# Designs tried in a protein design chat: VHH binders against q9vpf9. Part 5

Target 1, 373 residues: q9vpf9
Amino acid sequence: MSMSIDSNKLLLRKGDMKLDNYPTCAVEALTRLETLIASRNKQNMVMQIISEFIFLERTPKDGDVRKSQALPISQMNLFQEFQLIIALIEYFSRPGRDATRNAIFLSLFGSHLTPQRSKLLSRLISTAVSGSVAPLLSSAGTWMQQVGCKTPLSLEVAQNIVSDFISYSRKTPEQLKQLPMVGPHFAANFMVAVADLYLNEQRSPTLNPPPDALLDTITEWMMENPTLCQASQQPLVLPAGAIAMPFTTPLAGLLRWVVLAPLVSNRSAYSNLHLSLLRALQQLVSSGESTALPSQDLMQIVKSLQSYCARLAESKTDPQADAAYQKCMERFAQAVQIALSSNCITNQIQLLCLLESLPPHKLMKIVIEAHKK

## First folded at step 18 (VHH)

Design e21
Fold by OpenDDE, last read:
Structure e21 (fold): chain B 373 residues (1-373), chain A 122 residues (1-122)
Amino acid sequence: as target 1 above (373 residues)
Amino acid sequence: QVQLQESGGGLVQAGGSLRLSCAASGFTFSHYAMGWYRQAPGKEREFVAVIISTGSTYYADSVKGRFTISRDNAKNTVYLQMNSLKPEDTAVYYCAASPDLQWLLYGEFDYWGQGTQVTVSS
């Protein structure tokens, strides 16, 4: 019975891995990581193995890589990057434990990425979308939630998907249309990220609408999959003892789109999206989940409308006569009514006060009065 | 050497507010997750809040909506704004730190401060 303990110790020594055969050494490294990641005290070793054998980075030999300020420089060429992408797709397509797979993905692509790793991540995910690689997309969705869906890294991933599938394609590829079915969690988190990229005055002084093809795709997703927004609420499969970071719902960002759209666009797709959002909100309420719409996101919408009204005032235009403002407020009031009725909004009193600061709208006034008692 | 130094603790009345600070040194602050724990007399240490390097936050249910964790990377300091304090919030509050990945994979911190006493009087 004593012989079995010694064989497991031999597999963990760095000394047996040869760098001379890429990507074979990367695949071997990934396999070894499966065992190492199960141990909470081997993170430094995991990071070293990843840097050296997977990304071909030069790491300082004598220190805790976790404490190092210097970003490692990779010597990986374009062909090797391609090989790595293929190897990773194959690896994640193998049967295995979801917790281990997600842990490995997080270890490869944490919250601090070199520019090269970030680009590689974006390419990897785009390739996974193109190939409908469900396990990899699941891990990517988990990563987005843990790191944050509105972080620069997540936004970069989203932007690259938009670039690859929307900007360079005459027609939206079928693979993107099927993304909610192949990877619902990733699709939901992707929607959070893309929603943050457009019609957002915090990012740009001008309200930039999404590309038409993207709008149509998101609208179709929401119409065909009314529960898609709930996919972000699925429990994460992580190692034992791990804490899942909070999920972000795409509803708030998409609501911003539909509410502010009348200011920049007359496309009917926004009306369809609005209807789908209202339905999704109603469904969430029925599920008992209290955190469907963060108050901060709604407050941002109010601020944008305030800014618009200020511009109207400068031009001596009455907001009551402005068709765009009226349409914005109508859409906004309908959504707020549903959200307040379901107690899905945090800090309701503050929101109501802020809504009262806007030029009056008939429906919004009714909503405010109904919830201030 | 890694050092975490808490400050801002004290006596406050129920319904009042307090802001804790934790000054960190000995590691690259901008790459670390920072957290707060608390331990009441005769109870186990419990998680309060975490902020990772990206600014994403997570809170215990017991403090959600009342407490806010934030960080200033330029000052290597993490803060805990505590509003609407209750007698049940009375505890020694500990600052904690770990690489982001350690937190994201295992929900654990590697480094701990000495703690600061918070007392909420009814």
Scores: ipSAE 0.889, ipTM 0.955, lowest interface PAE 0.5, mean pLDDT 92
Fold by OpenDDE, look of step 19:
Structure e21 (fold): chain B 373 residues (1-373), chain A 122 residues (1-122)
Amino acid sequence: as target 1 above (373 residues)
Amino acid sequence: QVQLQESGGGLVQAGGSLRLSCAASGFTFSHYAMGWYRQAPGKEREFVAVIISTGSTYYADSVKGRFTISRDNAKNTVYLQMNSLKPEDTAVYYCAASPDLQWLLYGEFDYWGQGTQVTVSS
């Protein structure tokens, strides 16, 4: 019994690992990480192993890698990057504990990435989408939630997917269309990120609509699976003691799309998406699930509308006569009505007050009056 | 050497506001998760809030909607804005720090400040 513990201790020594054959050494490193990651006091070793044997980075010989200010430089060539992607896909496709897999994924990519790791992550996820690699996408979804779906890293991943599957493709690949079925959690978090990229005045001074193919894809996802937005609320499978970071639903961002769309586009796809969103909101009401719509996100929509109305005023145009504004408000009022009825909105009073600051709309007025009582 | 120094504590009336600050040194601040804990007399230390390096935040249910954690990487400082304070919020507040992964994988911090006293009077 004592010999087995000693043999396991020997396997955990960094000194026994050789860089002789890539990507074999990376795969071996991943296997070793499975044991090490369970130990809270071995994080520095884990990071060193990852840097040295997986990403082929130069690590300082002495000290705590966690305290290092300098980003390590990887010595990986393009072929090795490709080999690593394949090795990772294979590794994550193996049977194992989800918690361990997710922990390893988080450890590999973390929240601070070198440009090379960031690029590799994006490529890895795109490859996983192309290959419908469900376990890897599950880990990616978990990663996005833990680091944040609207963070630069998550947005980069989302942008890369849009680039690979929408921008460079004449037709949306079937693999992207199947993403909600293969990796619903990742798909939901992807929608959060991609929704944040477009029709968002915080990102751009101009309201930039999503590519048509992306809009159509998201609309199709929502129409086919009204509960897809709830996938973001799935409990994370993490190591014991880990704390799940808050989830973000795509509902608020997509609502922003449909509400603001009339200002920039007359495409019917937005109407379909709006209908799908309303259905999704109704389903949330029935499930009794908590706050799906942060008030802050809704307030952002109001601010955009305020800005638009200010421009109308400058042009001496009455908002009551502006067809685009009326359509915006109609869509917005319908969604708010459902959300308020289900208590899905945080800080409702503040939102109502802000909505009252907008030029009057008949339906919105009714909604406000019904809920201020 | 890692140092965390809290400030901004004091006496405040119920319903009032305080802003705590924690100045950090001895590590790459921008790569670390920063958190706040509190310990009331005779009670165990409890989690209050965390902000990871990406800016994502998490709050205890007891302070959600009232407290806001933020960070300034240029100043190596994390803040806790406390609004609508209650007598139950009376405690020593501790600043904590760890690499993001330490927090995300284990829910624990490696480094701790000395704490600052917050007293909320009825």
Scores: ipSAE 0.854, ipTM 0.940, lowest interface PAE 0.6, mean pLDDT 91
Fold by OpenDDE, fold request of step 21:
Structure e21 (fold): chain B 373 residues (1-373), chain A 122 residues (1-122)
Amino acid sequence: as target 1 above (373 residues)
Amino acid sequence: QVQLQESGGGLVQAGGSLRLSCAASGFTFSHYAMGWYRQAPGKEREFVAVIISTGSTYYADSVKGRFTISRDNAKNTVYLQMNSLKPEDTAVYYCAASPDLQWLLYGEFDYWGQGTQVTVSS
């Protein structure tokens, strides 16, 4: 029974959708979006449907929503938000094409979110983590990569997870511990984001360490799954013609953690994390992937160390006598040695020059000399 | 009306640098992905670089490490810093714009500039 091409056209008219029953109308909208998203020229309609029927936002009736400067105001109450979260979890748990699912997720949350949508996204993802909803987490991972793992939106998601699972819990919940198994791509991208939040002088003039429970969790993840960092490199499943945005490895951010940690903390977990990072780097070498550590990230570490040494100088302290600096350099040199040996660092010459600008460290000096040849 | 105006093109020697600019108007710049394409004589238009509203960037392999795309939202302008230019980089460079979602879902742009000529001499 050839359901006529005409019946499908009728289903695509915004005028046939009723707002009378939430969240039923949202679910219906999601279903309709599956078809609409396949069309490259219907983006405005997609956005209108999303705004009106999913997020209950007031959109101007006339014009291209894509050109609007005003953020729509949602009329959703807390209960409706909850309903939507549940509906979305259910929707993303349904069998379907990954490309479509990812496209819908991207369409729902995109790169520009209202405060309400942003909060909803964070809650949605937290709920997905709690419920181990693998398909949704997969889409979230894809979203993070497309939008950027270090963007404010991604960081907000990461912060919310930290808040929900680390800050309010005495012990890390099992659901978070299992995240690498349930959603490895998301877990990896989460690590990128969370790594960017702490021990980062670009974000804060003070080196703020991660919460102990978070550090322990990340360390455990890395110890149990040395290939977890490679999960960021998984090909994205996107609509035809789409371009995958570059992946970001968590290695650089975590390396920053372990290298700078001696300046603020003596926790043994950093040593374990360091070991795990070295192992991860070694594995990357074996896989032939050459661009795992952006030189810029490593340069940032050097800058932080330079800043620290400048402070030492002000206090008339010899960096050679500073145990913290020595430990930083030891960890850094070990990682740099592996990275350089594997050719996984871009602009190696520039990095080497910058490393030479630091107060001398025995191992680092050996490493630099070995690779300047 | 959406307008994209490229500037900064010209003649440069191999190994030299050039910075292209594209001034945008007629849309909310801060919500759009901005991109650069180029077309050499007798060749098809090819992707060069994109920067989405969040600042995330993507580059063609042919220009990776040499070109840098950036944006100034206050000026509604996107830039392409081109370093270590090669004769193969000779082309008309086009600025392009689309909502972020259009790029992220379909890898395409809705609006195009008139282009600016870049010539790299050997």
Scores: ipSAE 0.881, ipTM 0.952, lowest interface PAE 0.5, mean pLDDT 91

Design e21
Fold by ESMFold2, look of step 19:
Order: structure tokens, then C-alpha cells, then sequence
Structure e21 (fold): chain B 373 residues (1-373), chain A 122 residues (1-122)
């Protein structure tokens, strides 16, 4: 009279039974999701299966929150979180259709995430970087584009990668250095996100430079991978009927870094990055493919320079005599000249008007005059 | 019960601007993709713009650069700022909504408002 089989069935019938069969129930749920997505089922069933069997969540009781804004409560312990990460790495490493992997990744992480799911996502991606797990990183790249590279969810993932891999004390791991080769779409989208986190007055009241090791890593990526900024322009592989959200080039954000850097830093790496960005911009022109640079992103650079010049005026300093301002404008003029000559910038009229509002700079004046018509 | 109510339509001269609003209820607004479609007289409805819950946006080519979709999750409202209006923009504008995953996986909206008229005179 062995109770082992009966005990297993009793556990399978209760919420706690997931602990005895975890991560097996999550793997089975992933298979069931493939069928539901292919059948175009309503997302409420998909979300329920993900919550209950993959993330082991429960709905908060009525007395806790009454406005229907309650987040699910995770019941996963630390060991189960580790088991899930391993199971997902194995799942995404399986041979299979890219559209299916991307649909599953989007189903798991493509909507408003609980704090626990956000932490799991970041740990999963960092593990995939460390393991050079190309299929998972490909799905993560698609995910970043679909949810938006500059949105809070993507910025959190990018910040966590920086925290996990960038250190003053240790050299940058080889797996991070290889990321452009292993997952170029993800690497490009990561660059968009980190470019938005630093030297960006929309995100912080001050111009905070990136950590030195991150700057060095991005600079090396750009020098060694000339087509990396174009990686997001490749067509996405999505389920039938799905709409690809617009790609975002890292060029505009990284140009902001190199143009504004003289205001806060004297690191020579910015000169190397600037050269790499000019080459990348020229390559877009030469290929005949135009990546439209949103003029709004470039106008943000103008706003930061205007703010700096206003501070110089308050201290009675002439911007034309300020070495930092002159270096900013030299770099900006070089990039703008290349972009304008190729018609890579959307809405050029507004940008040119704003550029004229800055204190005069010899090269920039020549660039503006060459494009007035 | 999902409810979508558009407002802000009206008559405007070419080159002018209007801002449409859509008040939403009956679902967790912060988890939904919100969109705008339009239907000119005698024509089929056409896509105008979408904003997903993460804030990412996508626009039809005919309105890109002129229209801006935005959302205010505290007010459960989505907006469409329409600048540089042309007579061709004359249509009934419909607010649309679906859970993010329906949009991300299938490119479709489940729920529709009753529409607001926009007329652009030349």
C-alpha cells in the first residue's frame, strides 16, 4: 500500500503541487501556450496560464486592494526562480521556428510586468549573455523593439545588464564583448537603451556620463562591428498578422554622448566613439539605405547646449571662447554635415532653425548655410 | 463592460490643429494597447496610430510627423494630437483598445468607440 502515487496526485491538485513538479509544469505550460497562440485565443487564457503555472502567482485577495489594480503575488522561492531560468534557457535553445520563440517571449514579458517578473527577465537575459545563448538573445532583441527600447521596461533591463557586467574592478567579460556577434539585434537595442540612460537631461536633471567601462565597451563594439547600428533594420520574424513596431537607431543617442561629453568629461574614448559614429553614418549614406534620424532626438542635443550656454552667460563667459562648447559644436557639426548631405534627418527645417539659435560656430555655420534652400 | 468615448472633434481649416481624447473604462487601462482609426465617407476604416502600454508608438505613413498619439494612465485617457491638418484627414475618428498581447501577437483591436467627426475645410 504505497502512498507515493496518491501523494503525487494530491499535490498536483493543489497550488502547492507546483513545488513538487516545478519546473516541469512550466515547461508543459510553454507547450500549451504555443497551441493557444496558434489558435489566436484571447489573451486572458494565455495570461492566466503564464501567471499560474510559469510564474506561480496568485491573485491578491479582495481586502488587499479594491480598485482592480492589484498585481499578482509571486509564490516562487529562490530555487524555483533558478529552475525557471534554466528551463527557459533550455526551451529557447531548442530547434524551432523563430516566430514561435518570439511569440512565447512576447507572451511572457511583452506586457505590464510585476516587479518579480521584471527581475526574472533581467536575470534570464544576463544568464543568456553569459552563456552566449543566441536564440534567446534574438528573441530578447525582438522583444525590446516590440515593447520599445526607451521605455521603462527596456531601460530597467539595460541598467541591470550594466550592473551585472560593468565593474571598475574587473575587466569586461568576453561574453559581453562578443554580444554584437552573438546577438546583434539585441546589442543594437541595448545600445539605444543605455544611450538614453546617460548624458540625457530628459532622464536626469544633470548630464551624467556613462561608467568608463561601459563607454569603453560601446566604443569597442562600434569600432569592431561597423554595421551594428543597422542590425535593427532587418525584418522581424513575428506570428502571422503581427505588426513590427518601429526600429530605433542607436546613432542619435550615441551622437548625444559624444557631442555633450566635453561638458562633463575629458575621456579620449569619446573621440574614438565619435569617429566610429561618423563612419557608421557615412555607411548608411553609401549603402543607399536611409535610416531616418528623428530630428527630435537631435533637437534634444541643441536644448542641452542652449542650457549650458545660458549658464555661461550667467557667469559672464563667452561661449565662443569656451573650449568645451567649441569641442561640442565641432563634433556636432561634423555629424550633422554627413547626415544632412545624405538626407538622413527627418524634418530638417526645424533642426536647422534650432541650430541657428546656438552661439555661432564656424563649421556649423558653413553646414547650415550649405543646406538652406 | 468596456466603454470607449471619443471627444474633441470638430471643424477646422486646412493647416490647423485638433486634439482628440478617448475616455476608457471597464478594463485595466495601463495593460491595454490603445489606437486610433478613421473612416472617411464611403471608405473603409484605416489605421492611424497605436500606443502600447509600454509607451511605444506606431503611425500610418499618411499621418507620420503630423499626428502624435499619447496616453495618460492616471486619467484612463488616450489622445491624438493632429497638426497640419489636410482636407484628406476628414473622417470619423474611432478609438480602439485591446490587451497588449492581442496587438503584439496579432496586430488587432477588440473594442471600438462610437467615433467623433473631424472635418477639415479647404
Amino acid sequence: as target 1 above (373 residues)
Amino acid sequence: QVQLQESGGGLVQAGGSLRLSCAASGFTFSHYAMGWYRQAPGKEREFVAVIISTGSTYYADSVKGRFTISRDNAKNTVYLQMNSLKPEDTAVYYCAASPDLQWLLYGEFDYWGQGTQVTVSS
Scores: ipSAE 0.621, ipTM 0.855, lowest interface PAE 1.7, mean pLDDT 85
Fold by OpenDDE, last read:
Structure e21 (fold): chain B 373 residues (1-373), chain A 122 residues (1-122)
Amino acid sequence: as target 1 above (373 residues)
Amino acid sequence: QVQLQESGGGLVQAGGSLRLSCAASGFTFSHYAMGWYRQAPGKEREFVAVIISTGSTYYADSVKGRFTISRDNAKNTVYLQMNSLKPEDTAVYYCAASPDLQWLLYGEFDYWGQGTQVTVSS
């Protein structure tokens, strides 16, 4: 007499949850979400539960939260935020399905966050880095890829990490140094974000170099783990039917760093980073990955160099005599050579044409001529 | 009521270009993922492209490098720029919308337009 435990009907009615004890109610909510997230048609309920019981937000009772224009206002105080962070760390450290954890993380921190949730996310991730909480960092990495590594939300997370671990520390904490080991996917996506923050004329008219400690950290990561950039290519563990958003490689952004660095800095770390990048690129080529360096990203570098050369012209300076430009072009040519040789660049003809528009450099000329045939 | 209205379809020659538009109403556009699907005669509806609220995009392999999805939040409109069109691209193109999370978690859209015909003549 096989008692078919009718497991179906635990219709988790929102009405059974009590707000009486925080963060206990949040933890309970998280547990309930595990079941609800499995259902594609309960997204509104999921969002309501998250808002009400996890973030203590006041949401209008009678509507589709998904259609709401107004961001809910959280009633959480600082202590409750702290409690939530601890509760979340604990929750994500529990044994469970990766897909479920990632789904929960995405549900908590989607693409649209209130300022308070955004801050909480940043603090949560920083805490996870400090505590080397691998499962949470894995979910964070997945989140970054799904929403985009160069989005304002991802950049905010990256900025906060830089602030917490680099800006306020004389020495890079060991926990950050170990990040590639603890959470390689997150580390790679973090690199994408931080690379986008610095030496990027699309963000600032001035080429702002990264903090020295950050540069050193990234350089060390790349030197110690040449396959770290490949961590971004790891398959995402998502719910059934989900589509993984495209990954972004940190190589392009970091290449921009090393190529443009001579214009603003003579630090040797850039040379080391460049070497590590070349190695990483070679490894990627050998793996058969064809999208290691998007042509658009390379074109951006060219545009920056064009702008620089225009300024030289205004000052009646010969680019051939400009040591910085020559060094930029040398580094750039070496990377382009590897990328072109492996057919890893899309729209190669356009790139080559654009490269030809730059003042001539001996090595670059050789590279261009070799591939225009 | 949620409404999605496609426009810009038509007849084009192979190698030509076309830009589709989808005007959206009835929801907070800036919080939604927008997508394009297409259905050729006698075939199943297939995914073409998506753009989520953050601007991140994803394309089907069949259109990658040729099609570009974009959005204008101020106009509540999503676009599909189609270049280097092929006869195989002939289909009814449908605009779709869902909250970002619905897409990110389940790869599904909740709302659909009526579609616009794209015909590519060899």
Scores: ipSAE 0.886, ipTM 0.953, lowest interface PAE 0.5, mean pLDDT 91
Fold by ESMFold2, fold request of step 21:
Structure e21 (fold): chain B 373 residues (1-373), chain A 122 residues (1-122)
Amino acid sequence: as target 1 above (373 residues)
Amino acid sequence: QVQLQESGGGLVQAGGSLRLSCAASGFTFSHYAMGWYRQAPGKEREFVAVIISTGSTYYADSVKGRFTISRDNAKNTVYLQMNSLKPEDTAVYYCAASPDLQWLLYGEFDYWGQGTQVTVSS
């Protein structure tokens, strides 16, 4: 197999690096990658084929890219970028094994991308949303889970979807509204990512609410698709030997939105979203999900409420008289009660101690006392 | 050229805690998955935990909730915080490393440290 691997790379270089062969040489390279990945080949060969024949990159050394200390230099023009996007959509739409498509997607877009590849990924995914290309969106969902839904690459994808379909669109397109039906795992992971972008003081010094159209879209998704949060629990289809990284549900991030929203908004959509989240949480508890609300995410909500109460103290405002704070605590207590009654929260004692540090709220006090044993 | 050097092992009472460290050199640490394996007397080497370069983690069921893997990219070091230790945690613990893609596609590591002994008395 040593001579076969070297011959394969030489054949791909021979005559395929002409501009008039693009994107055909990229499709031929993808076919060769299927064989190399299925046979558990070394990462160096996979990376070199992707760089040289798919993304048309050169390296300063023409050597082992595993040791590269310089970023590859893209030689693609804008027309070739468009051709690649179309070729990839066609490639992922072909019949085939899910494990193979997912392995190829992970190999193309991995855990670290050049700025050019990251831009291509975002354009590819937006195009797949517009075209309702379910197999590609399934692979993108798997990719988000494997690299992490809250990582910079995943957040960039989520932000680009918001930009393309919400911020720079006068009306929310039907293709975005239908995303949970076309790619439920991707839609769930998109919700995890976009929930992290807004109403999150770890990412912004202020509580920035989501755009109204995004809030409305996600609220409609949750109301119309009651099992959407369970899409994160579906087993991944990966190559033999690969390890599925932990899934993340969007429940915790969206709960942060609805609990903190009264501090910055009076939109009634948050009440609808809150109700749908309580229903989804009850359904997951009934299904035996034991980590639907990670304690660290809930502690972040507490920290934001503590900061708000500190500002109330500076203005000599009693939190018990503050309607926004009381509404935050009402929503929070309802969700915490459901999660505690099912043991869905790890490190429960630490969370209860933090909750006691907040100015008192009648329902939350009852919840804490019932579970402090 | 790749060097992985574990430290922090030793003897501890059941219910106690230890923190293992692994200093790494000879590769771009911020692009690598880092992991811990262990091998008890008379048993096969088994997976304990991994942290990929993005910060995502995965744990064996036997240690989930008790062990925490973390990394410090500025120090090129991976850590394993082991709490609520049990006698069955007694083993030689090995640091491991590979490029992220190797882990993501195949669940395996290219490079291994020398190991550090952890002994948990009952």
Scores: ipSAE 0.634, ipTM 0.868, lowest interface PAE 1.8, mean pLDDT 85

Design e21
Fold by ESMFold2, fold request of step 21:
Structure e21 (fold): chain B 373 residues (1-373), chain A 122 residues (1-122)
Amino acid sequence: as target 1 above (373 residues)
Amino acid sequence: QVQLQESGGGLVQAGGSLRLSCAASGFTFSHYAMGWYRQAPGKEREFVAVIISTGSTYYADSVKGRFTISRDNAKNTVYLQMNSLKPEDTAVYYCAASPDLQWLLYGEFDYWGQGTQVTVSS
């Protein structure tokens, strides 16, 4: 029945009570949404309640509605934004079913948010990291997997965490250092996102290394949390009927960092991260889908190396004499050998053919010969 | 008014390839999850693939590695590239659409196309 939602909505609007009752109306709306979502009621009503009573948005009107695709307009001031963040922290911290929390989080912050909602989400998650709010971070981890760890919204969240805790912080806060213990699934998905932001020619024409403090933090996470990459492979807790979208481990993106790093850096942290990644590859356990390292991600590394070798050819430098290229290939060969021996790579034949196209390297040649069938 | 129109079906030899297209109108395509289902004669309609608005995809086990779903938001079109076709893939293929959250919360679609026949001979 929609009667309780209609009554609650009418009550919230009568006599301008909505203005005097914020954030109370948002908290009441969250409770009503649990009933509506669990009963599989109309999604239009859910979205209307979220827009009007939680995010205080209005439907575009005169002069603003020129097209059918017009977005809602936020009327929330900065104080109300802080009130909502605190209310959401409290809501997600209360005892309850994980599937319900995840359904509410997805309903509030699914894909294609207004700019105001995107800003609120980033601030909410940073606040949850600062407060070590495990239930909220668990829901954020599930959300990130379901919408995609590399979507613009997920990357925005990751960038804001880097800004808040690394770029605009003299000292990396203990709460960020403890994130793998508090929210391991979110930490793993955060690593997928930040790995995509750096040393990635899909994002930038040049290979931009991560900030030193971020590299150090991730290296420490990997060294001290040996099962962290497996957190992405854990089954999701979702509402009945919902389907888990494919997980992504941070392994491929971090391998790209350590393999390509010799082209731009001599920091020893990359050697430590490389060792941690090799150990993670040896210990990896599939959770129903044996694709921890998609070959497409490894092919991206090959493309970056091919581009570098093309630049060496333009400067008449032999790749086999280039110390940086040889170090890249040594790390890549070590990782590929372990991944093949652990059955972590899909479409092995395609990858091996592409690897043969690179200028020769002793160890890589041995690896290719040992596995080419 | 939401409309979904499939095309690209036909007859193909086992081991061959086909590419299905679904032209969409009446909604903000870039905000919608798009999917493909199929129904063989005498069978229930079954899930084949989905692509949500962010580009994330999910496939039925029976088609993983052989089929690829993709979308072109500029053309309001979703595609299903079907390779290594088998006689078991013979079915009417339906395009489906819903807002992302309908898929994410319930695994369901609101809108359906008319279907296009795919027949795989051996």
Scores: ipSAE 0.577, ipTM 0.833, lowest interface PAE 2.0, mean pLDDT 85
Fold by ESMFold2, fold request of step 21:
Structure e21 (fold): chain B 373 residues (1-373), chain A 122 residues (1-122)
Amino acid sequence: as target 1 above (373 residues)
Amino acid sequence: QVQLQESGGGLVQAGGSLRLSCAASGFTFSHYAMGWYRQAPGKEREFVAVIISTGSTYYADSVKGRFTISRDNAKNTVYLQMNSLKPEDTAVYYCAASPDLQWLLYGEFDYWGQGTQVTVSS
């Protein structure tokens, strides 16, 4: 009697590959993706492989979900999610080219993720922080730069790190404290994102300070790592033909924290952070980098101070007698002086006009007069 | 069927301004990177600006500070605000589009508009 392979045996193998072979089929898919991306295969195939074999998603049927919300539905159970996270940690830890790792990370997590993929991304990155997995964190830093550090997805990642390592932790773990050493580009981009979450009236109707432990951690990062704000300025390693999107330093966002903090906090950590920011800014000015402190970010600080002064006027309180306002202006004047003296701020005339319109402060007045010529 | 239609080109004196528009259809606009390229007579097409779906932008050095790319996802439209125009900006300007992943991985655009002429007199 002769043996033959029929369609039912092929179907049985396919039926077992995802159920029995997970996460092995995801790892095999990643290998196939490397060649498809390198040969510029159509993105529909790349996206289908990612959805079907890595994230175990199906397209909703008409009766299950309305067609206008036809996002893929995850079929992973909780155990498979953990298996995928471990498999991805192992994949990114393998020896290999940075460009390949970055291409895979961008393919998996580029933009417009389902809520399930976003949750998995956040857990993956938190796990990589806990494990000090430098290659993965390097890819995550590249990813944040390419999609934007202040986008909702990047902010969600930053918020989940704060949740995992600050809010749900009795003490700040050593692995978070070591993040600038393990993944400096990711740490810098994380600071950009987390700075946007707090003391930012563009994101919230009120000035919400960061948690104390987060503030302390960021302050120590800045004190102990003098060049951290420059980490994003290193050339990216991207797939051939890809274009590096502009980097963002955390200086402007953290400056907003220290300048506005006296309005809501008396923590001395803000004074230490301010000194570290002045040193970092001075080093960047000396190196000739002109985009470290964009004028639009400085104007945002002015707008918040104007709003505060308007509230003081409503209460018939003199801003010049308000200790918090004067402290804000002292810190702001010191940073502005460094930035103006290097001629590194675009729109300096507009900035000076806005600064002059604020209620007077002795040092700021001196800074404005020195640079109006 | 992907369609890209540029408008807003014309003749402008040096130092003037123009705003180009590109109306897009046939794809999920909010998931696509959008860009502008230009081609001067006798020269190859060159990159001008890109805006990815997340809002991040990148500009050629020759136009930084003078040109601003923006998008309106409600109108499926990308714009190029061109200020302080110079005679060297004279070219046919092309709107381009690709899925974000195509841009992120390859820096390439899959779809192109017909182009709109911009002429800057000295």
Scores: ipSAE 0.604, ipTM 0.839, lowest interface PAE 1.7, mean pLDDT 85

